# VH-VL binders against Isthmin-1 (ism1), part 7

Target 1, 164 residues: Isthmin-1 (ism1), of Danio rerio (Zebrafish) (Brachydanio rerio) (q5ege1r286to449)
Amino acid sequence: LFGVDTDSCERWMNCKSEFLKKYMSKVATDLPSCPCFYPTEVAYSTADVHDANTKRNFRWKDASGPKEKLEIYKPTARYCIRSMLTLESTTLAAQHCCYDDSMKLITRGKGAGTPNLISTEFSADLHYKVDILPWIICKGDWSRYNHARPPNNGQKCAENPQDE

## First folded at step 1 (VH-VL)

Design u9 (from u6 with heavy chain G101D D102L Y103G F104E D105W W106E L108P P109Y; framework fv_unasnemab)
Fold by ESMFold2-Fast, scan of step 1:
Structure u9 (fold): chain C 164 residues (1-164), chain A 125 residues (1-125), chain B 107 residues (1-107)
Amino acid sequence: as target 1 above (164 residues)
Amino acid sequence: EVQLVESGGGLVQPGRSLRLSCTASGFTFSDHYMDWVRQAPGKGLEWVAETRNKANSYTTYYAESVKGRFTISRDDSKSIVYLQMNSLRTEDTALYYCARDLGEWELPYYYMDVWGKGTTVTVSS
Amino acid sequence: DIQMTQSPSSVSASVGDRVTITCRASQDISNYLNWYQQKPGKAPKLLIYDASNLETGVPSRFSGSGSGTDFTLTISSLQPEDFASYFCQQYDNLPYTFGGGTKVEME
């Protein structure tokens, strides 16, 4: 017996769907790496940025505005960006990267970006149900949520020191 | 029933001050962001100010046209949101609506689903 | 500020007509757009949120579509109660900005 209606967060985290595992693996190869510093020119322009790992060009959108509610979902972040869907996209996912006051990538803790399994460009409603609602069910327990949705570290970016 | 009731509008001379109030009932006021939106006679809608809820540290935001002159505030214990308007100009003449912004902490949406009937502010000599 | 350009500014239509209203954002706002209806002497009423989601109690003849910069509100078969002004509004960034409005008036 699994303990009917016990901890909802525990049930969500223990979901061992083969589909979800395969999808997350696919997302890892589809998304660009986070730039180590906030790309202000790119976030406010239509310029494409080449990603060395995927060998593809991506457009980035600023994700720092009021609708993002950074004070709730990424409370230590000052700036965030999200990758845009392209014709070459093989999943519905979007990369999410967050930066501190010095415009350095946040690589750990509650302010670190995590990939959106469903891009808001595809569906804000489905994004909420897939990416946001699990965090709410886990009552903002970042350690439990991050176990299921690890933060973005970027390639060769310096790690953030703890509590700095 | 969910309701918003504005009060405090009137005829005032340029340079003077006026405080608008909006009393909420029928819902948990403290969970919602609250907005003021105005409409000049025969014109379209213009967002004026927003106050967020306690979970968002009661942060406030203003349209550039009113920044430094208007102050939005709220009293969750009384379910009232205020708009303090200082240094009024003739171009501030409008019907002022109070609106409930559903943008509570759990939702990805910001939309104004409940509006009051508005209170008229006329700034003229 | 994100500018919202709405067209047409007015349209004359008859009951039963299909009416299409367009809203264009000055920059990409993803799906962060709402549509409101305002009848003379009344406060605005939310029709559609997040570009395509119909608010509870709004008739199915209303629909929204679009993403990025180009958005459309469609009324598939205009009814007498639909003669009103319609406004789009973006919430991608502050300040929230409204389109100039489209008045749907009786032909």
Scores: ipSAE 0.000, ipTM 0.509, lowest interface PAE 13.0, mean pLDDT 81

Design x1 (framework fv_traxivitug)
Fold by ESMFold2-Fast, scan of step 1:
Structure x1 (fold): chain C 164 residues (1-164), chain A 123 residues (1-123), chain B 107 residues (1-107)
Amino acid sequence: as target 1 above (164 residues)
Amino acid sequence: QVQLVESGGTLVQPGGSLRLSCAASGFTFSSYWMTWVRQAPGKGLEWVANIKQDGSEKYYVDSVRGRFTISRDNAKNSLFLQMNSLRPEDTAVYFCARDLGYDFWSGYYFDYWGQGTLVTVSS
Amino acid sequence: QSVLTQPPSVSVAPGKTARITCGGDNIGSKSVHWYQQKPGQAPILVVYDDSDRPSGIPERFSGSNSGNTATLTISRVEAGDEADYYCQVWDSSSDVVFGGGTKVTVL
């Protein structure tokens, strides 16, 4: 045997599975639900938006710029937003929500947002290693990636068709 | 020594209003979230509301939202619960408790409680 | 809402061990806190963060939390442990949630 594991994606997921499962569960309790439509004024103005699910107010920032590389990481999404890190929460995570041409939340498929375990506001380097590098290791295999990082389905938002 | 003393509980007609108070001593009141928890006769504990240190955030259980208002006066080390449009289902002993506030791993939990004040809503 | 299920009662002989369960979907991913309430008295915190004890609580009180069940264990039970016990979590989909309570009777 050559001594090489050619399935790096599965190996990485299995190695980190218990930690990621518990951390993902804790992350979900801290993060706001995605608004059903792109909140244009909030993304640009840093205004508070009440989240009924967590019963708290959150601020959002635009995540649609060229550096986000949506064409690669969130194909079919036109706009994305990320929740802002708050000092009242001890979580390092941020919610990530993506929207289509009609400003409607993408709730499934490769264009749907997925929570960032490490906010870019906390550390861009750590975010890359924890959130981005696993996707690269899995070579964009959305089925396998989504098993470890399920996309946002939205809270009480109309779901997208399966193949969009 | 942490002490919490509730007062204001009494018999009220349905549709009436009542204000509960909680006097805190033995700790820096302005450094803690505070909560109200109630217990109907012979029943279990039910969370009612909590309030952030500076009063900027307030959260309520759905059944009292719009009818109850939690508030605090840090200068007087006092917590309040204003109850409006009271229903027979609101009959309970109301406890105030010190709330350690939100923590990522712990959520919310309550380390010291008062002895409670009985509110009876009946005709 | 997120529901926490406790048995309504547990009977135990002095010196034996009482176990009080708190059932909830994926409760092992949450932190569980436990309160003791004696008749006519205020609740007191006996276990927090699944297994930690506040200062002043005897070591015979312990807790665990895994999968769908959290457990409060009281070893070497004394008559003074007779009380109602409540589990509690915070859940983003439901707020602060208490279990229905378990009455521990020391026979």
Scores: ipSAE 0.000, ipTM 0.486, lowest interface PAE 15.4, mean pLDDT 79

Design x10 (framework fv_traxivitug)
Fold by ESMFold2-Fast, scan of step 1:
Structure x10 (fold): chain C 164 residues (1-164), chain A 123 residues (1-123), chain B 107 residues (1-107)
Amino acid sequence: as target 1 above (164 residues)
Amino acid sequence: QVQLVESGGTLVQPGGSLRLSCAASGFTFSDYWMTWVRQAPGKGLEWVANIKQDGSEKYYVDSVRGRFTISRDNAKNSLFLQMNSLRPEDTAVYFCARGSYSSGWYFKGFDYWGQGTLVTVSS
Amino acid sequence: QSVLTQPPSVSVAPGKTARITCGGDNIGSKSVHWYQQKPGQAPILVVYYDSDRPSGIPERFSGSNSGNTATLTISRVEAGDEADYYCQVWDSSSDHVFGGGTKVTVL
């Protein structure tokens, strides 16, 4: 009976995949691209950064502090930033970008930022259930987790090598 | 609207060289990764080479590495494949195709293909 | 590198459902794309990112991907669906891999 559902990660992805795909397509058009280098002004305040693709300005907050637990969720990242909701937002999502010691965008691997489908500005509880819980259910399998998540950018930024 | 047109395919003897071209139109060429995919007569598709938007990254299938060179000219909306030390097993129709990458791990398929150009390597 | 296994051929009657499998270790953790190729023509993308369809592709084309098997499903098959079908993934080596192809025959 119970032994039928032996892979919680696969079951979660299958049950929510259609909803997530529809929502992620909206997220992809709503969110800014990650800057290729960490915008240092963000470290000291919320900063307006122009996004060339959407032709819009977005406000960013630093997401590098101890509360972010980068050593657990984004190992190898030194700095991270998160976009803020705007009046023009069509989704509840926030872009998440992480950078290495040279302030260069991490485009792949465990340190790469993954967009929050539900911004913590809207609801910390819904953010946990939608963004964090799947990673826990998949037991830190970054490949499976990343397959289910929208990209953080990378098409016009230099990509990290696969082997370092 | 989007169009890819290959050219340059011909009969070449083993050990010879050949350069293929692909002319792109109907989209912003410099925004896309471009690829070459080949198909031997009666066989399946085989990826050959891939090039990043700005030409800074190039990847090859093992069997052609060191012999083939992929390049692009964004000002002319053109993709190239320089083929050296050709072997009979390189005989194939060569397609150019447009691809996209996101965050290194997210690829969304080759959405547009040219009609292909036939390369025959025979002694 | 990763090898993708497809059955060489699938036969299906008009109006019935054809299912084409693509086997690969942990393929469910990768995005699978499907291409249709008719004799003498270039391939056409029919399903991308496991289950999404490009504009112009009929809704009777669908895909799924879990565990070690991805599947392209063609419901209400028409004579015009007779073609070779290829699955494809981009793996972590920055290498694209195509399956061997499946010839779909509509009888």
Scores: ipSAE 0.000, ipTM 0.488, lowest interface PAE 15.4, mean pLDDT 79

Design x11 (framework fv_traxivitug)
Fold by ESMFold2-Fast, scan of step 1:
Structure x11 (fold): chain C 164 residues (1-164), chain A 127 residues (1-127), chain B 107 residues (1-107)
Amino acid sequence: as target 1 above (164 residues)
Amino acid sequence: QVQLVESGGTLVQPGGSLRLSCAASGFTFSDYWMTWVRQAPGKGLEWVANIKQDGSEKYYVDSVRGRFTISRDNAKNSLFLQMNSLRPEDTAVYFCARDRGEYYDFWSGYSPYFDYWGQGTLVTVSS
Amino acid sequence: QSVLTQPPSVSVAPGKTARITCGGDNIGSKSVHWYQQKPGQAPILVVYYDSDRPSGIPERFSGSNSGNTATLTISRVEAGDEADYYCQVWDSSSDHVFGGGTKVTVL
C-alpha cells in the first residue's frame, strides 16, 4: 500500500513558507529533551519528569506497543516513549524518543525518534496527515525526514555509531 | 482569559476609508496568526484577511485585494484593517479572530481554525 | 476558489439527531472546522480537524469527513443548539473558505 510518490515528497520537503521553519524552531523550544536511557519509571507509570532545557515538568507515555508498528517506522528501535501535551504547551507537538536493546537513546538513523509536529493527543487524523503520510510518501528516507524535523534532543547523550 | 475587542465601525460614504482595530488580551499575541472575518447583514461568514505572527505574510480575499490592508502591532497587542475605496457590498460586521495556523499545510485542504472571536464591529457603507 | 455547499436549513425535534453536511470536491483530503453562531453573537468553535472537540463543547457534538462530504452531527439535540452552523477549510489560493451556513431549528 506504500508506494513512492516523489512529487508529494518534494512538495512536503520544499515548503515555500517560512512558517514551517518558524514552527519547527518553536517545537524545539517547547518539547522536553529525551532521556539518555530508557526511563522505566516514566514510560511504565506516566510519571512527571523535570526538563532542564524548558524548565518544565513533562509526563511521558509508552509508545512501544503493537499499534506503533516500530518494525516499520523505527526498525532498529526496541522501545519508544512520547511526551504528553499540557496546558502550557505553545505548540501542538510531542517529543518522540526511541531506545535500542541496551535501553540507550538512539540519536541517529532510521530508529531515532523524531518529534511529532502534531501530537496524537490533539488529533490522531491530523498527526497521520502531517507526520506519518509524508514519511510514507518519501519511502522512509530518514535522512531527509530528520533534516526537515527538529531532532530528538537528548541531554548531551553520546552519539550512536553511524549505521551506514 | 482570551479577549478580542473590535472598534472603529461606523457609517461611511461609498469611496471612503476607515480603519478598524482589534485589541487582544489574555494570550501572547505575537505567537498567533490573526484574521478578519466579516458577515453582511443576514448573510454568512466571509474570510477577509489574515496576517502572520511577525507581519511578514498577509493574505486577502480577492474582492478586497488592493483596497484593504491588514497590519499588526505586537508591542501593543493590536490588529488593524485599513479599508480604502469602500463599496456598499463591504457593509458587514467585521470580526477579529485568533488563527490557530500552528501546523504545516502539506495538503491544500488543511485549514487553520479560529478558536476565539471578538464580538464584531459594524461597518455600514451607504450614501 | 473552492466552494463549500451546506443546506440552508435543518429542522430537528428535541432529543433527536441533527446532521449538517458540508460538500466540496475532495473535502475528505482536507481538515474541516465547524462554528456555531447564535443571533447577535460571535461564532464559537464547536469541532476542529474534522472530529476533535474543544474543551467546554458537549460530547453531543461530533464530526466526520470523507470523500466529498463532511458532516457535523448533533445528538440528543437541545433547544440551546438552535443556531447557524458554518463549516470552514483552507483552499490552495491562501483563502479561508466558509460554507454558506445552515440554520438549525429545534421544534
Scores: ipSAE 0.006, ipTM 0.490, lowest interface PAE 10.4, mean pLDDT 79

Design x2 (from x1 with heavy chain D99E L100G G101Y F104I W105L S106T Y109S; framework fv_traxivitug)
Fold by ESMFold2-Fast, scan of step 1:
Structure x2 (fold): chain C 164 residues (1-164), chain A 123 residues (1-123), chain B 107 residues (1-107)
Amino acid sequence: as target 1 above (164 residues)
Amino acid sequence: QVQLVESGGTLVQPGGSLRLSCAASGFTFSSYWMTWVRQAPGKGLEWVANIKQDGSEKYYVDSVRGRFTISRDNAKNSLFLQMNSLRPEDTAVYFCAREGYYDILTGYSFDYWGQGTLVTVSS
Amino acid sequence: QSVLTQPPSVSVAPGKTARITCGGDNIGSKSVHWYQQKPGQAPILVVYDDSDRPSGIPERFSGSNSGNTATLTISRVEAGDEADYYCQVWDSSSDVVFGGGTKVTVL
């Protein structure tokens, strides 16, 4: 069940560089939250979508095409979008959001988006160390690892009419 | 030693209200999604509601939406279910359960359950 | 509405193998979890993520999931395995979905 290498996971969490600690903190404040519904403008072009938490507009692109192979990697998702990195970006991360057949945000499970904390365009080595390696060495200690991840739904996208 | 203890179940008249509590111990409560699952006498398991670690997301089965409210108090390691406009069909044992993951990509299983608390809705 | 279909009952002799199916459209693309519930008790997780077992669950319990059918297999069945068994998935349209349950009788 929990076949995590506790020593290795603890080393990554506790001994990661001050740069990574500060960077991950900035990611939480600089990345957009996923829109509660798929922004249909993104299907035709890059779209500017306002993010209430950061009080900024972000550019999004569609990530639902055949190359994304959603039927394999995001089997419950119908649509996905990814936030765009620009020369003005204060972070090297990219938000990733996936939506069901009703265009509602998927926040859990295999269909949920998987944000890149470090874009491969900046550094494939740092991407592996920050995004990929923790999934491997902290397998089974998911709740601790998840606390370090940027939020996918900072907009509090809920289906309860009282919470909308 | 992980423990979940439900309380608050009692006899309530149709149209009445009731609040259930679940006391968690033996793990970092604030790190887990939590859920309520119910079971009517002699029937199967039915998911009722779940809540994200920080309380920012809540989801409900259609039959209770607008009537039930799930909430949590991480400082007290407690989960709650506020039930309003109760119907005879809501009669069930209500279980508190923790959502566990082997890997973030695999979805959610319920690895620990409380003993349940019985709610009876009748006149 | 997503539905998981289980046979209502399965009878098996001691020492033989019980197989409990859970049917659902494209269920092989989802993670399936299995629970055991004895009368008057809370459910216990016996298989998670299709085929993995929690610590303390005997190796006699195993699972598989492919296409439209997930299966819980209990080998060398013992009297103590008599219980109700439920499959469970997460679905984007329905959130958490449980199967109707299968009563396993050891006779």
Scores: ipSAE 0.000, ipTM 0.486, lowest interface PAE 14.7, mean pLDDT 77

Design x3 (framework fv_traxivitug)
Fold by ESMFold2-Fast, scan of step 1:
Structure x3 (fold): chain C 164 residues (1-164), chain A 122 residues (1-122), chain B 107 residues (1-107)
Amino acid sequence: as target 1 above (164 residues)
Amino acid sequence: QVQLVESGGTLVQPGGSLRLSCAASGFTFSSYWMTWVRQAPGKGLEWVANIKQDGSEKYYVDSVRGRFTISRDNAKNSLFLQMNSLRPEDTAVYFCARDSLWFGELYEFDYWGQGTLVTVSS
Amino acid sequence: QSVLTQPPSVSVAPGKTARITCGGDNIGSKSVHWYQQKPGQAPILVVYDDSDRPSGIPERFSGSNSGNTATLTISRVEAGDEADYYCQVWDSSSDVVFGGGTKVTVL
């Protein structure tokens, strides 16, 4: 159902199949924009955060713990959050947002969050195959990976300087 | 050093056929989606067709569907547009362009050829 | 069919700022790309993904996109900026859609 080609980094980056086009469009409209600053409501997963673009409320979960391995996958990020699946979700995706030491959204580079096409809430195994394995195949080349899955910077958040 | 060079544009009569070519160099042609975009004299840009890296997926604007066929030869770094049942409204400069390395809604065309003029008239 | 609306022309004095709008229903939810085309030449990409610039494009070019309007802004306009400018999005129902184009005249 989610037959994403992960055999090579270039194949992954250049895939434009009709299924992926439609799925990515749904992901773009289904997921909330990243808040420009780390939302304090995430400390309590029962708190709803309103997203103006989708006109919906979303719950966020902290994604900064040891299991997330930020040192490997998002090396310049201090905090990350992941959106939770809702009853209104049209996709299995989750938004992923990462923040620096000042709690400001990272909009580019190695520490920037990218949408997960498959939420870990749905399947950790399928998430690994669809979202993590392509990064591994690209040998941790964030420039190439982020080209295929651009960081979500929020609609009106100030862009970060180019990473070195 | 990325270069795209179109050729094949000429005067053809309505109902005729023509094949356009685009020669690519300076990049790994087989790794990119490719597109054709046209521009009628004095008018704006109109997307015509795009083609996946291996040729397995092809998409067309409604006005040319069934009449035009996009294809590629990765061994020769070449992109083609076979145009059949040509109409006066197909008169345009035809550009080939490289899609970026992205997929989804980030379809930006980072390199364009010079264009080749196709004139369809009696 | 998705439609992008641009003003046919914009006139600007050298050194001033030109603003070119691209109107479309909920265009702020889409990624907008901008192309510059000089007479007899191929288009070149000047802004992609709403606000990013390709390598080699001057900082005078910037973009924004929110609600129903995307805008290309050219600050400190030079004679060499005189050209036609096109906005472009990808739409699931129409694939690639271009705006009608805006002729920028530097007087």
Scores: ipSAE 0.000, ipTM 0.473, lowest interface PAE 13.8, mean pLDDT 79

Design x4 (framework fv_traxivitug)
Fold by ESMFold2-Fast, scan of step 1:
Structure x4 (fold): chain C 164 residues (1-164), chain A 122 residues (1-122), chain B 107 residues (1-107)
Amino acid sequence: as target 1 above (164 residues)
Amino acid sequence: QVQLVESGGTLVQPGGSLRLSCAASGFTFSSYWMTWVRQAPGKGLEWVANIKQDGSEKYYVDSVRGRFTISRDNAKNSLFLQMNSLRPEDTAVYFCARDEFLEWLSSYFDYWGQGTLVTVSS
Amino acid sequence: QSVLTQPPSVSVAPGKTARITCGGDNIGSKSVHWYQQKPGQAPILVVYDDSDRPSGIPERFSGSNSGNTATLTISRVEAGDEADYYCQVWDSSSDVVFGGGTKVTVL
């Protein structure tokens, strides 16, 4: 599998731009923490969820639909959500949080959410290039991808043990 | 709007040298990688070389490596291809193109010039 | 050019759908771009990053990419779509690579 073309993921890991490193650091301070349980406010789309760490309110939208292809990108997740951009946003990023069938935040492994460096709200095209395509280039190697894009643990959530 | 205009194509003897130019306008030239793509008469497209925004990185197809040199002058919004030790198989229309290049991700060419014909023959 | 394989020609009737394939080992792990070239003219970009269209390219043009095959689909074909079409990828092992091209004839 993946035969002769074994270099693409290594190339991607080694060739991150200085701009991307700085941008990722800025994203860490711009995004809300993942709620430890799936927030019911997401179902209504009109309620703001307060984030204690940033001291800002964020709207969230459901990211669990068929278009999200969770069976491929987050194969153990049942539900996912994304934060929406606000007037106070200093980056184009969106938080991405995924939950198990008990609605508890997944903090480890292939089902854990990873911050979107570019929100789909801003540009689906740029999101694909920056967030999705690197995973494809690494050919589903979750260990290597997660080293570059660590899972979101939430602020006060108990960490899940690595499964399997 | 965005325009790329190649020049310099002519008839050259085998072993000769030629410099192609590409004049860019309508965009911030210094913010883009640039590329040369060629097409032999009746044949398909073949990538030749590309160059980073500041000229610090250059890449070439194997068949021209060591013979061709890509360069740019950002103050003049100009791209160049210096071709040395020309061979009959270098006969082609040479296109200048704007390169949306992310080295670890993708590379595609969103704007192309009209091309300039180089003929290498005795 | 031996990395990406395209059929040399495709014939299609007006109003029907043309499909142009681009075959390559693990091409589904790469971003595929498509260019249209009419006789005596420069190529123009019609699809980039597998399925996205530049401004000005009609919705009749679409792309897909999975496994070992990428496909450019031209729906409701018009006489003006008659041209040569080229697929293209970037790959860390071979840099920029074009397919051999497919001549689309509208009859």
Scores: ipSAE 0.000, ipTM 0.492, lowest interface PAE 12.2, mean pLDDT 80

Design x5 (from x1 with heavy chain D99E L100D G101Y Y102V D103W F104G W105S S106Y G107S Y108D; framework fv_traxivitug)
Fold by ESMFold2-Fast, scan of step 1:
Structure x5 (fold): chain C 164 residues (1-164), chain A 123 residues (1-123), chain B 107 residues (1-107)
Amino acid sequence: as target 1 above (164 residues)
Amino acid sequence: QVQLVESGGTLVQPGGSLRLSCAASGFTFSSYWMTWVRQAPGKGLEWVANIKQDGSEKYYVDSVRGRFTISRDNAKNSLFLQMNSLRPEDTAVYFCAREDYVWGSYSDYFDYWGQGTLVTVSS
Amino acid sequence: QSVLTQPPSVSVAPGKTARITCGGDNIGSKSVHWYQQKPGQAPILVVYDDSDRPSGIPERFSGSNSGNTATLTISRVEAGDEADYYCQVWDSSSDVVFGGGTKVTVL
């Protein structure tokens, strides 16, 4: 909605728009939580996954293919999934979840999935301008970007201990 | 022990075609984007094309788009540049280079380069 | 479309400091990489991500990037540092962009 911001990362990060604050609040409550382990069966099927937090069912799509450029945008991630838009969706957003070689959810750092404010299902061009371009302008500053777009809605997985 | 060795450069007539090869060793070739960068005699570096790990994405500088095709064979650790409809302004040393990035940087850099192969387009 | 501007040449005395600038609109928001090329040789990476050095590159090489100017600084210059130096960025509209190069002469 805001188009391409050609200014510095500082300007993008310091946006104090009331509209953006309200939209982010809606996104945080509309999006499902990431499964703590890569749901291989579900990601390759059309089966619905119930999200306890939103009390809704969501479909997930594989986001690990060549077009996703994981080696650039989500380094260290082996697998990623994205939630699908439904007729019940109240925002244009999609949840993005990335997993390591052990199929465990990455909850921090550059490999962690971050919510897409604009789903690629709605518009790949708007998604690039709203979600991807700011990341590039901020030189991949993952800590700054993740503060603005918290992975897994700020939640951590108890099933992913530090060692095994 | 990363090594990149280009070959195929020669004298070609304008309008002709030529295929360059780059043999990679010392690293997992299939895990890296690869690029071709050229340098005309006495001039600076100019990016030509790059290719994703699996070959699914290819990008070109405007002046070669439609004439050049970048490709790779991961089983043979080889990178290629097929050059068609060659012009005198394509005369340059062509370098093969590996793209990498720092976890936290959204800009790729070229950490290893081959010695280059000279392509001369002249009558 | 993006253009990176470098001075064509810089002269420096041995033991002194050479500074090579790379100008570009909002270049401080991008990661800048620097390459050294000696006559008849392939380029080598000397600074990446504005200020980091690859293994094997002397501490005399450093970089900075802010606003509209990135700078490669070579301290305590040696005769062996005489070379052409290129800056490079990635831009979403232009992909890979190199500067025009700066010839450093040690006199």
Scores: ipSAE 0.005, ipTM 0.482, lowest interface PAE 15.3, mean pLDDT 80

